# Ledger of designs, part 16: VHH binders against Proteasome assembly chaperone 3 (psmG3)

Target 1, 145 residues: Proteasome assembly chaperone 3 (psmG3), of Dictyostelium discoideum (Social amoeba) (q55g88)
Amino acid sequence: MNSLLIDSSNPSYDAMNNDNLKNSIEKNHPVKSKVLSKKINNVDTDIAISSFADAIFITISQNQKFNTWIRASKSDGILLDEPSYQIDTLLGNNQDVLFSIYARQLIENIGETSNKSLMLSISITDKSKDTFKQILSTIFENKVW
Short names: E, the ipSAE of ESMFold2; O, the ipSAE of OpenDDE; V2, 0.75 times the mean of E and O plus 0.25 times the DockQ between their complexes.

## First folded at step 11 (VHH; framework vhh_gefurulimab)

Design z3 (from z1 with S30R; at its last look DockQ between E and O 0.43; V2 from the best seeds 0.68)
Fold by ESMFold2, look of step 11:
Structure z3 (fold): chain B 145 residues (1-145), chain A 122 residues (1-122)
Amino acid sequence: as target 1 above (145 residues)
Amino acid sequence: EVQLVESGGGLVKPGGSLRLSCAASGFTFRNYNMAWFRQAPGKEREFVSYIYTGGSTTYADSVKGRFTISRDNAKNSLYLQMNSLRAEDTAVYYCATGWTYDYTEPDEYDYWGQGTLVTVSS
């Protein structure tokens, strides 16, 4: 992935942008977490990202009163030529497909380089496509996997 | 600068095969889902196929079973293997990326390649 950089210096893992190396290093160290607050389309948005031994925990909150909890993981079952993922709403209304779409983007990337599952706690009020893009961009810029 | 560069288009007879490539640069390729779209003369761009960063795939009904999307995250490359080509597959083929709510909608994609022409005729 260093093909995206013209700088020969590697001062940080973010500058290297090497997801495989970063995930390997973090597996061998204490639990890593990042907590951030950001206005996205003028809505206060709190994001927390934590790596556990067997799971990545992500919280996204624009509304502190109620969160939907979603678990995502690689599927077991029949041998396939391509990966398969399960996404289950554990708590909250499962009629809102938007939150499952967030989870799908995240678990696909987590599963590219690891066997960790995703635990997603999510509550958003601005359901626009632009907020969706900015939230995901923010999370991926701050990956801990 | 984000760049997507398609290659591999050309002239092919019905029933033939082509393999398209898309070379990506200027962004963290393995963090972005990728898509192929196509545009026939006088028509809007239409969805062909989508691949998630983790390798899961989807296809338009018109190409399912004939086309295979794949990616190589280490080489920053996206591919489309097109088999059993038909005259209606004639189009300019584009690779695209972006965060998508509806992956079939071209207006949700932030970056596009220049396209590569596929012509299927006798």
Scores: ipSAE 0.643, ipTM 0.851, lowest interface PAE 1.3, mean pLDDT 84
Fold by OpenDDE, look of step 11:
Structure z3 (fold): chain B 145 residues (1-145), chain A 122 residues (1-122)
Amino acid sequence: as target 1 above (145 residues)
Amino acid sequence: EVQLVESGGGLVKPGGSLRLSCAASGFTFRNYNMAWFRQAPGKEREFVSYIYTGGSTTYADSVKGRFTISRDNAKNSLYLQMNSLRAEDTAVYYCATGWTYDYTEPDEYDYWGQGTLVTVSS
């Protein structure tokens, strides 16, 4: 009773799906980047913005440190026609709601025109509303997305 | 100079509908979140609705299911569709913009329109 193991592994189906995924990666070389140094409310503030293929990378620093790292992404809302956003603190103090507010503002705007996620590093010494406004204004005036 | 100009206010009967518009100029509209507030006679200004740059929206409980906030970045315009209007919706409606910690707090907004009057009366 020769059990004809029909090797039904039709290799052709897996190859077609992989080629379509490779063609959709828009080559973003070189990576578009902006680096800014500005005095905001008498505090030296360094901001770097870079556009990668899959993410926008932003660093905000007032003490030459990274401290808190946040990832934010837009998800296609399954149920509601409105997009959903996920904000996750990866490293640092997750109790500071202010940093999540920064991330939300940024990922909303990124998500308007792009499906890229946000990677944010933030280390600020001045947590005033005015500093918040000036930092965001500076970033949005220098968008790379 | 930043300008916000509201329009579309008027007299409407209870159960009626009205669409407000806010024309924005003097800033990059697509980069800013927008909000609607209202102030009834003798009352404090209260939050109505908020829209992020990405299109996410928030509403006061008093207007949920009846009002819809939207934006057209190509026209630099903010809208408020108001359905099933009630007498208690009578107020001057303001559009506002700014970076906010708490979008429900009027004091956090940087720029305001002059407002448009909505009167709901039989």
Scores: ipSAE 0.873, ipTM 0.941, lowest interface PAE 0.5, mean pLDDT 91
ESMFold2 (binder alone), look of step 11: mean pLDDT 92; pTM 0.936

Design z4 (from z1 with N33Q; at its last look DockQ between E and O 0.57; V2 from the best seeds 0.00; counts 0 for: pae E 2.4 > 2)
Fold by OpenDDE, look of step 11:
Structure z4 (fold): chain B 145 residues (1-145), chain A 122 residues (1-122)
Amino acid sequence: as target 1 above (145 residues)
Amino acid sequence: EVQLVESGGGLVKPGGSLRLSCAASGFTFSNYQMAWFRQAPGKEREFVSYIYTGGSTTYADSVKGRFTISRDNAKNSLYLQMNSLRAEDTAVYYCATGWTYDYTEPDEYDYWGQGTLVTVSS
């Protein structure tokens, strides 16, 4: 009666210490922020830009409100494919394509050097092209990413 | 002062290739989107290609699959690789910059180069 001692030597699954996936969230405390107030085409415009670990937060307001909220992100391209961008209106008027244009321009630039997403709050009264240019220029000149 | 200077134009045979360059100065190049336009003799200026700050690109249908727009932020330079050139590609090519609602509309761009002539002829 040869008791086959099944040497249950449980192969020590060397838990590959996926320590490499600890994306060391470089704790950047305090959060780097810029707050700007500027008259653009005779309209008082407030802009705030903050760099969080996972996202850039931007607020644009010409009436001291934040009516429309947009999230934008860059997706990693598959193989040779171009990067894809997702722009989602979370709150507010989703019919105004202008705000998506703001978000696209911003996330493109953010995505060039960072994997951070964009959280955008926007409430503007002047929807002119000139105002658009001045606002983006102001933000890009004061970017925190 | 913002300056855009195109180069690389010339005479090429049909089916040939040419690479255009646009040297940019007077602004933070990496913060701005760039575009190529062209104007053939007796025609209106037309959209060719656009590149976002992040590198996303768009093309006119007439050049899609043949032309490639690219940028080098370290060199403040915009490029247009043109392959499989056709007689109808003969035009003055312009470099342009600015934020736009519609990147295909030339009137929305703020700054332009002087242009470089591309002639495709047998």
Scores: ipSAE 0.876, ipTM 0.942, lowest interface PAE 0.5, mean pLDDT 91
Fold by ESMFold2, look of step 11:
Structure z4 (fold): chain B 145 residues (1-145), chain A 122 residues (1-122)
Amino acid sequence: as target 1 above (145 residues)
Amino acid sequence: EVQLVESGGGLVKPGGSLRLSCAASGFTFSNYQMAWFRQAPGKEREFVSYIYTGGSTTYADSVKGRFTISRDNAKNSLYLQMNSLRAEDTAVYYCATGWTYDYTEPDEYDYWGQGTLVTVSS
């Protein structure tokens, strides 16, 4: 049967051009990630670190429950006497300053060599100083930035 | 092996200036925050200044405005510029590193230098 819908021709399509664009984007902005699972002071701890073109995503979880989300970035202030970093809790409990301390240590290092922001998703059961040290050393031994 | 070596101490008159240096080796310097502490005879080590890996700084109230901490990650070096020195600044000065909750607490630092003596005397 010869209908208007059946007689539709193939339209000109940008699908072939998308392959070239995709290759160019992947060459210029590779995504790198590391996923780690280890026991820290007898607590199972999952850490994921991912680098994107404009951001570093880090997840830290000891209980797989509700995570606090924190965004950190280098402030746009060449007029400052020293570099400045902005840290905001976007979702979750803002009463525990420990998570902001994690974020501060991470964004300071990320911002030394880049203008990438940090997105941190964190849920910690063991809030001891030793666990803090071990989590940070693990992340810095496995940097993707 | 982590090593921290201070230098630049000496005798100076009140109101004078000194620049301390701390040469670091055996670790990835750019990944670690750094601090200066000082200790006068018969006293505990006390916090002087702290610098994050990204360059943000904090100072003890007693030195704020007179001392400036800085770091050069390319040279693995930490510095303390000490201006307007006073007799009460006389102490052995130490550089230190470690992951800390409370950067003012010396027990949270894992590695220490040998110290350099600063004497402020007329």
Scores: ipSAE 0.447, ipTM 0.764, lowest interface PAE 2.4, mean pLDDT 83
ESMFold2 (binder alone), look of step 11: mean pLDDT 89; pTM 0.904

Design z5 (from z1 with Y101F; at its last look DockQ between E and O 0.70; V2 from the best seeds 0.74)
Fold by OpenDDE, look of step 11:
Structure z5 (fold): chain B 145 residues (1-145), chain A 122 residues (1-122)
Amino acid sequence: as target 1 above (145 residues)
Amino acid sequence: EVQLVESGGGLVKPGGSLRLSCAASGFTFSNYNMAWFRQAPGKEREFVSYIYTGGSTTYADSVKGRFTISRDNAKNSLYLQMNSLRAEDTAVYYCATGWTFDYTEPDEYDYWGQGTLVTVSS
């Protein structure tokens, strides 16, 4: 009765030192931030821009309120494909396409040089094209990414 | 002052290729989306292609698969590679920039070049 000692030598799963996935979160402390107040088309507009390790946080307000919250991110494109962007309304009115347009403009620019996502809070009363251009111009002139 | 200067236009045979360039100055090029438009004789200016700051692109159906828009931020330059050219591609091609709600609408763009003529003829 030869007891086949199944040498259960558990193959030492060489823990592939997933050390390479240490996303070197460059800990930038303190967080780089800019706060701006500007009159745009006779409407007081407050803009705050902050650069976190994983995301750019932007607030746009013309009534000193938060209203719509949007998350945007750049998806890792499949080899040979153009980058894909995901834009999600988290809170507020998701029917206003304008806010998605804001988010798309911002995340495209962020995504050019960074893998950070965008967290956007936007509450505007003036939905004109001119206001849109001035707001984006202001943000891009003061970008922290 | 913002300037956009197109170049690379000329006479080409049907089926040929041409590369247009747009040299940009007077603004931070990398912060702005760019577009190509064209205007054929006696026709309205029409959308050709658009490129975001992040590199995403879109094309008019009439040029899709034949034209390629690209940008070089280090050179402040926009390009349009045009392959498999057709007689109907004959037009003055314009470079444009601006943030837009609808990138297909020429009235939404803030700055334009003077244009470069492309003639496709046998």
Scores: ipSAE 0.883, ipTM 0.946, lowest interface PAE 0.5, mean pLDDT 92
Fold by ESMFold2, look of step 11:
Structure z5 (fold): chain B 145 residues (1-145), chain A 122 residues (1-122)
Amino acid sequence: as target 1 above (145 residues)
Amino acid sequence: EVQLVESGGGLVKPGGSLRLSCAASGFTFSNYNMAWFRQAPGKEREFVSYIYTGGSTTYADSVKGRFTISRDNAKNSLYLQMNSLRAEDTAVYYCATGWTFDYTEPDEYDYWGQGTLVTVSS
């Protein structure tokens, strides 16, 4: 007995197959990215978000002289039934405590649905809690993961 | 409108267990960190436990090893399993949400439930 799950005369199969192919082409053809500028608490804020195969790159800038670079990743804590995240400042200054807090929020969200790492380039002049919340809200409304 | 609704409180003997739930609506639950706080009569609201969107957790020293926080992002639900309950755990328990610099500070949270009462008594 031969069982074929697919009948070439069935229009619904062809429609589903075409949709799946189209999605595959879109995922592989361009790097998904978003670039935006907003005034957050009267400070010009530039955000860029890009999805690559193994990483999410995020740039957040409220000044343009020097950015702190932070890498974050999900570690192999799955055997303990709880994820663990590593955050490393690659380039930067003594302001990376706040920027590490940004990175933690971002990698935790990225890590909920993927194993991609985060590369964060960040420079913030308004270090208030409200700006922090507005920047995160903006990123999560425009995420590419 | 953001809504957080706790349930599962009640009366239990010392050494007993309870499981609290918090049903969330009106926001994208999977984007927000969640916390449990409690408030005993005559005391300030105090931190109990926190869970990030990615599942990392932290606990107040007084409950570590006895309480377990968890979340189910598909069901928009937060949980607190409370074991080995003691009289000093008697309090109204609240769930809260927000992105925070200091997750132990209640003033940094934007939304709160109305609470569920846990009474640990003979």
Scores: ipSAE 0.618, ipTM 0.849, lowest interface PAE 1.4, mean pLDDT 84
ESMFold2 (binder alone), look of step 11: mean pLDDT 91; pTM 0.929

## First folded at step 12 (VHH; framework vhh_gefurulimab)

Design k1 (from z2 with Y101F; at its last look DockQ between E and O 0.71; V2 from the best seeds 0.76)
Fold by ESMFold2, look of step 12:
Structure k1 (fold): chain B 145 residues (1-145), chain A 122 residues (1-122)
Amino acid sequence: as target 1 above (145 residues)
Amino acid sequence: EVQLVESGGGLVKPGGSLRLSCAASGFTFSNYNMAWFRQAPGKEREFVSYIYTGGSKTYADSVKGRFTISRDNAKNSLYLQMNSLRAEDTAVYYCATGWTFDYTEPDEYDYWGQGTLVTVSS
């Protein structure tokens, strides 16, 4: 059966039975997601949070014309006894420190309990500290990881 | 109610060591970054060290190599191992929590402990 052979956990020539297929399906990470719309300091703010097998996808938008896309993940460090995280702007302004600060807070929290990476799509109109704290509080109250 | 309670201060001789603890309650400790600050007599509160929820750490230049910050998220506890203590390390030490743009600025932190006194003297 083609669907059984798509599952990379199954060796070649092994017979598959119904229990093995059900177990492999049940091991797949279900997508958990939250979608929120709030006014934060009188600015419409849309937040979407989704958990995939290898990554957490977060969108934060106070405008919907142009988002900066950032990837963050744990780094491998030989001879280091401290965790390390890499943050890369994939699209948008890589000189905007604020978006990297958001990404850093998020990947540090994700990385405390998992090895999942972060894909962050972000656009912020209100760059105040109070909005930053309210956005983070909202995300952490609605974690999917 | 958010509480931060420091302990472990005391009198030590120059070159000695102390380990400070901060017990946290009333919030989800694993969601918050933590910091140590200190205030010497007659001086303003100054940054000592900061630790992210994921374990990344930073230090003031004056304490690098001598102090080590750590956290235990399962015990809701923050620590500061202070080695090679000097007279200028004499201060009240505070733990603090918050998400910050500038982790060295005390006014960006939301909650503070009451402090524990460290005295380094012959």
Scores: ipSAE 0.661, ipTM 0.858, lowest interface PAE 1.2, mean pLDDT 85
Fold by OpenDDE, look of step 12:
Structure k1 (fold): chain B 145 residues (1-145), chain A 122 residues (1-122)
Amino acid sequence: as target 1 above (145 residues)
Amino acid sequence: EVQLVESGGGLVKPGGSLRLSCAASGFTFSNYNMAWFRQAPGKEREFVSYIYTGGSKTYADSVKGRFTISRDNAKNSLYLQMNSLRAEDTAVYYCATGWTFDYTEPDEYDYWGQGTLVTVSS
């Protein structure tokens, strides 16, 4: 009764050496950044956009606060030839769907040309559709990715 | 000036296929989400499909599994592949663009094409 020792050698998921992601540290010092101040619907709005090696960092503020922090990323899992995105509220009010909408718009655009994630800080007082459009327009006109 | 020009509409038999195109100009196409809407005679304009700048797609339940939205940023073009067409798909199909809270709401879109007629009839 030859006990076939099923060598359960679990193929070591070769941790794809995240080292290759580390080495693509775009040696571009300083970090490419744009800082904008614009009056949108009579509300002073501050926008900062920075391109890091692993992420795009965006801040949107109408009250000089950070308030809500959101991380968004493109998932490597190509389900049905469509990109998948994950959006997570890290800090702040996770009940306001509006901020997730902002994050989705931004990460989709970033993901079109880059594998960088999005780190978003958003604090807005005007939650109108018009303000939303103007903010996104401003950001997309000043892309660093 | 922003322009959206639909094409590819026509007469098709039930079960047939059509491919609609929307040529976009006057804006940075890759920065904007795109949508298809349709309006049947005597009915309100209804959402058909939406595509994000990153390629994520959404469909109305009535067209899921039959229609496919796609975009070509290099060509500034939006497409709608329509398969297994039904009589109820008869409508003027419109291309639209804009950033939206609710992509199913026509009023949230900023620009529209003139539309292309699709007639599904035996």
Scores: ipSAE 0.882, ipTM 0.947, lowest interface PAE 0.5, mean pLDDT 92
ESMFold2 (binder alone), look of step 12: mean pLDDT 91; pTM 0.931

Design k2 (from z2 with N33D; at its last read DockQ between E and O 0.63; V2 from the best seeds 0.78)
Fold by ESMFold2, look of step 20:
Structure k2 (fold): chain B 145 residues (1-145), chain A 122 residues (1-122)
Amino acid sequence: as target 1 above (145 residues)
Amino acid sequence: EVQLVESGGGLVKPGGSLRLSCAASGFTFSNYDMAWFRQAPGKEREFVSYIYTGGSKTYADSVKGRFTISRDNAKNSLYLQMNSLRAEDTAVYYCATGWTYDYTEPDEYDYWGQGTLVTVSS
């Protein structure tokens, strides 16, 4: 029970045991975080980005009291080579299409290299296209995934 | 300096195929959505296809089922496989990059290539 059985097709007990322990340790994902504040088109913008084992948490706030919460994830498509993404507003007003557009951009980028989900907390007062592009650029320059 | 360089255009008979390429440099390609547009003589640029960084794709109705957009983020390259070409596909084809509210609107894209000519004619 506390040792591995070694047969003639298995080259080494030490190698097999060491690889299993290493794989177990490497599955633990430490939290990686980036917190920043920036003026974007003269509006104070706070961004927090945190990576957990199975999720990326992103907060974007332009000095509002209430944030909208959105979850996004990669799902299997009908065809094997076609990715699909699901975006759900969990809390707040789901009629703000802009926040879903932010979530789409973020989960597509996250999903390019991982299967982690997105949890997005967002409040934007400046809804201009330029602010949208600057916020995305700032987040992607400070990725933790 | 952002550069987008299209290639692969040419003269093809109706029913034929072409594969367009767009080589990108000067920005982090894997962070940006990519699109193909086309412009026929005397017409405005019109949307052809869009691909997100994570691989989700959309197509104009007129090309759906005949054209396939793809990207290779490791090679900083965008592609358009065009099959079953028709005379009305004759245009200069442009690649573009940007994050957009409306991906069919040319004015929302940040950078454009110079274009590659596709001529579909007997």
Scores: ipSAE 0.799, ipTM 0.910, lowest interface PAE 0.6, mean pLDDT 86
Fold by OpenDDE, fold request of step 15:
Structure k2 (fold): chain B 145 residues (1-145), chain A 122 residues (1-122)
Amino acid sequence: as target 1 above (145 residues)
Amino acid sequence: EVQLVESGGGLVKPGGSLRLSCAASGFTFSNYDMAWFRQAPGKEREFVSYIYTGGSKTYADSVKGRFTISRDNAKNSLYLQMNSLRAEDTAVYYCATGWTYDYTEPDEYDYWGQGTLVTVSS
């Protein structure tokens, strides 16, 4: 009766990827950043984008607040050779699916060319689809990854 | 000017395969999500498949396991591999682009192709 001791101690592939990202010290100073202020559908919108060694940091604010914080990451898909994405609300309103939609769009784009995670702060007052599209357009036109 | 041009449609027998292509121009293709829709005669346009910029994919239940969406950013092209085709797959197939709240909703997409006809018949 050979009890196959499933060595549960194998750090999940996800943990290894996170550690490898943390250890990549990009010696590029200063941190590449873009700060933008744009009126979108008559709402002043502040966007900051920064490229850190382990993550892309994005802030989206229409009221000069941070409010909801989201972390998103790309994982190497075990199944079907397709990427998988994890989206976690860290602080703020985790019930608003809209913020997850923002995070998903951003991390997908980041993940296309980078293994960096996303740290997102989002505080929006205009939740219209048009505003959503304009914000993403603005970010992707000014991406630092 | 944004353009989406579908190709690869045609007549195919049941159980056959077909590969559709959508050539995109006039925008930064790699920044946008892409989708396939189809419209059968006398029916409403329905969602077929969606692909994010990062490569995540979604399928309608009716095509899951038979169709595969893919993209080539270097070629500004979207593809739909259709296997095990059925008579009910007969439709005009459209490619679309845009960021969406709900990728199954046609009204959320910004641009559409003219479509390519797929006919599955014995």
Scores: ipSAE 0.901, ipTM 0.956, lowest interface PAE 0.4, mean pLDDT 91
ESMFold2, look of step 12: ipSAE 0.726; ipTM 0.890
ESMFold2 (binder alone), look of step 12: mean pLDDT 91; pTM 0.925
OpenDDE, look of step 12: ipSAE 0.876; ipTM 0.944
ESMFold2, look of step 13: ipSAE 0.734; ipTM 0.885
ESMFold2 (binder alone), look of step 13: mean pLDDT 91; pTM 0.925
OpenDDE, look of step 13: ipSAE 0.890; ipTM 0.946
ESMFold2, fold request of step 15: ipSAE 0.715, 0.739, 0.724; ipTM 0.885, 0.891, 0.891
ESMFold2 (binder alone), fold request of step 15: mean pLDDT 91, 91, 91; pTM 0.927, 0.926, 0.926
OpenDDE, fold request of step 15: ipSAE 0.896, 0.890; ipTM 0.954, 0.954
ESMFold2, look of step 16: ipSAE 0.769; ipTM 0.899
ESMFold2 (binder alone), look of step 16: mean pLDDT 91; pTM 0.925
OpenDDE, look of step 16: ipSAE 0.883; ipTM 0.950
ESMFold2, look of step 18: ipSAE 0.797; ipTM 0.913
ESMFold2 (binder alone), look of step 18: mean pLDDT 91; pTM 0.926
OpenDDE, look of step 18: ipSAE 0.883; ipTM 0.947
ESMFold2, look of step 19: ipSAE 0.778; ipTM 0.905
ESMFold2 (binder alone), look of step 19: mean pLDDT 91; pTM 0.925
OpenDDE, look of step 19: ipSAE 0.887; ipTM 0.950
ESMFold2 (binder alone), look of step 20: mean pLDDT 91; pTM 0.926
OpenDDE, look of step 20: ipSAE 0.880; ipTM 0.946
ESMFold2, fold request of step 21: ipSAE 0.725, 0.772, 0.741; ipTM 0.885, 0.902, 0.892
ESMFold2 (binder alone), fold request of step 21: mean pLDDT 91, 91, 91; pTM 0.927, 0.927, 0.926
OpenDDE, fold request of step 21: ipSAE 0.896, 0.896, 0.897; ipTM 0.955, 0.956, 0.956
ESMFold2, last read: ipSAE 0.730, 0.746, 0.745; ipTM 0.891, 0.895, 0.895
ESMFold2 (binder alone), last read: mean pLDDT 91, 91, 91; pTM 0.927, 0.925, 0.927
OpenDDE, last read: ipSAE 0.896, 0.899, 0.892; ipTM 0.956, 0.956, 0.956

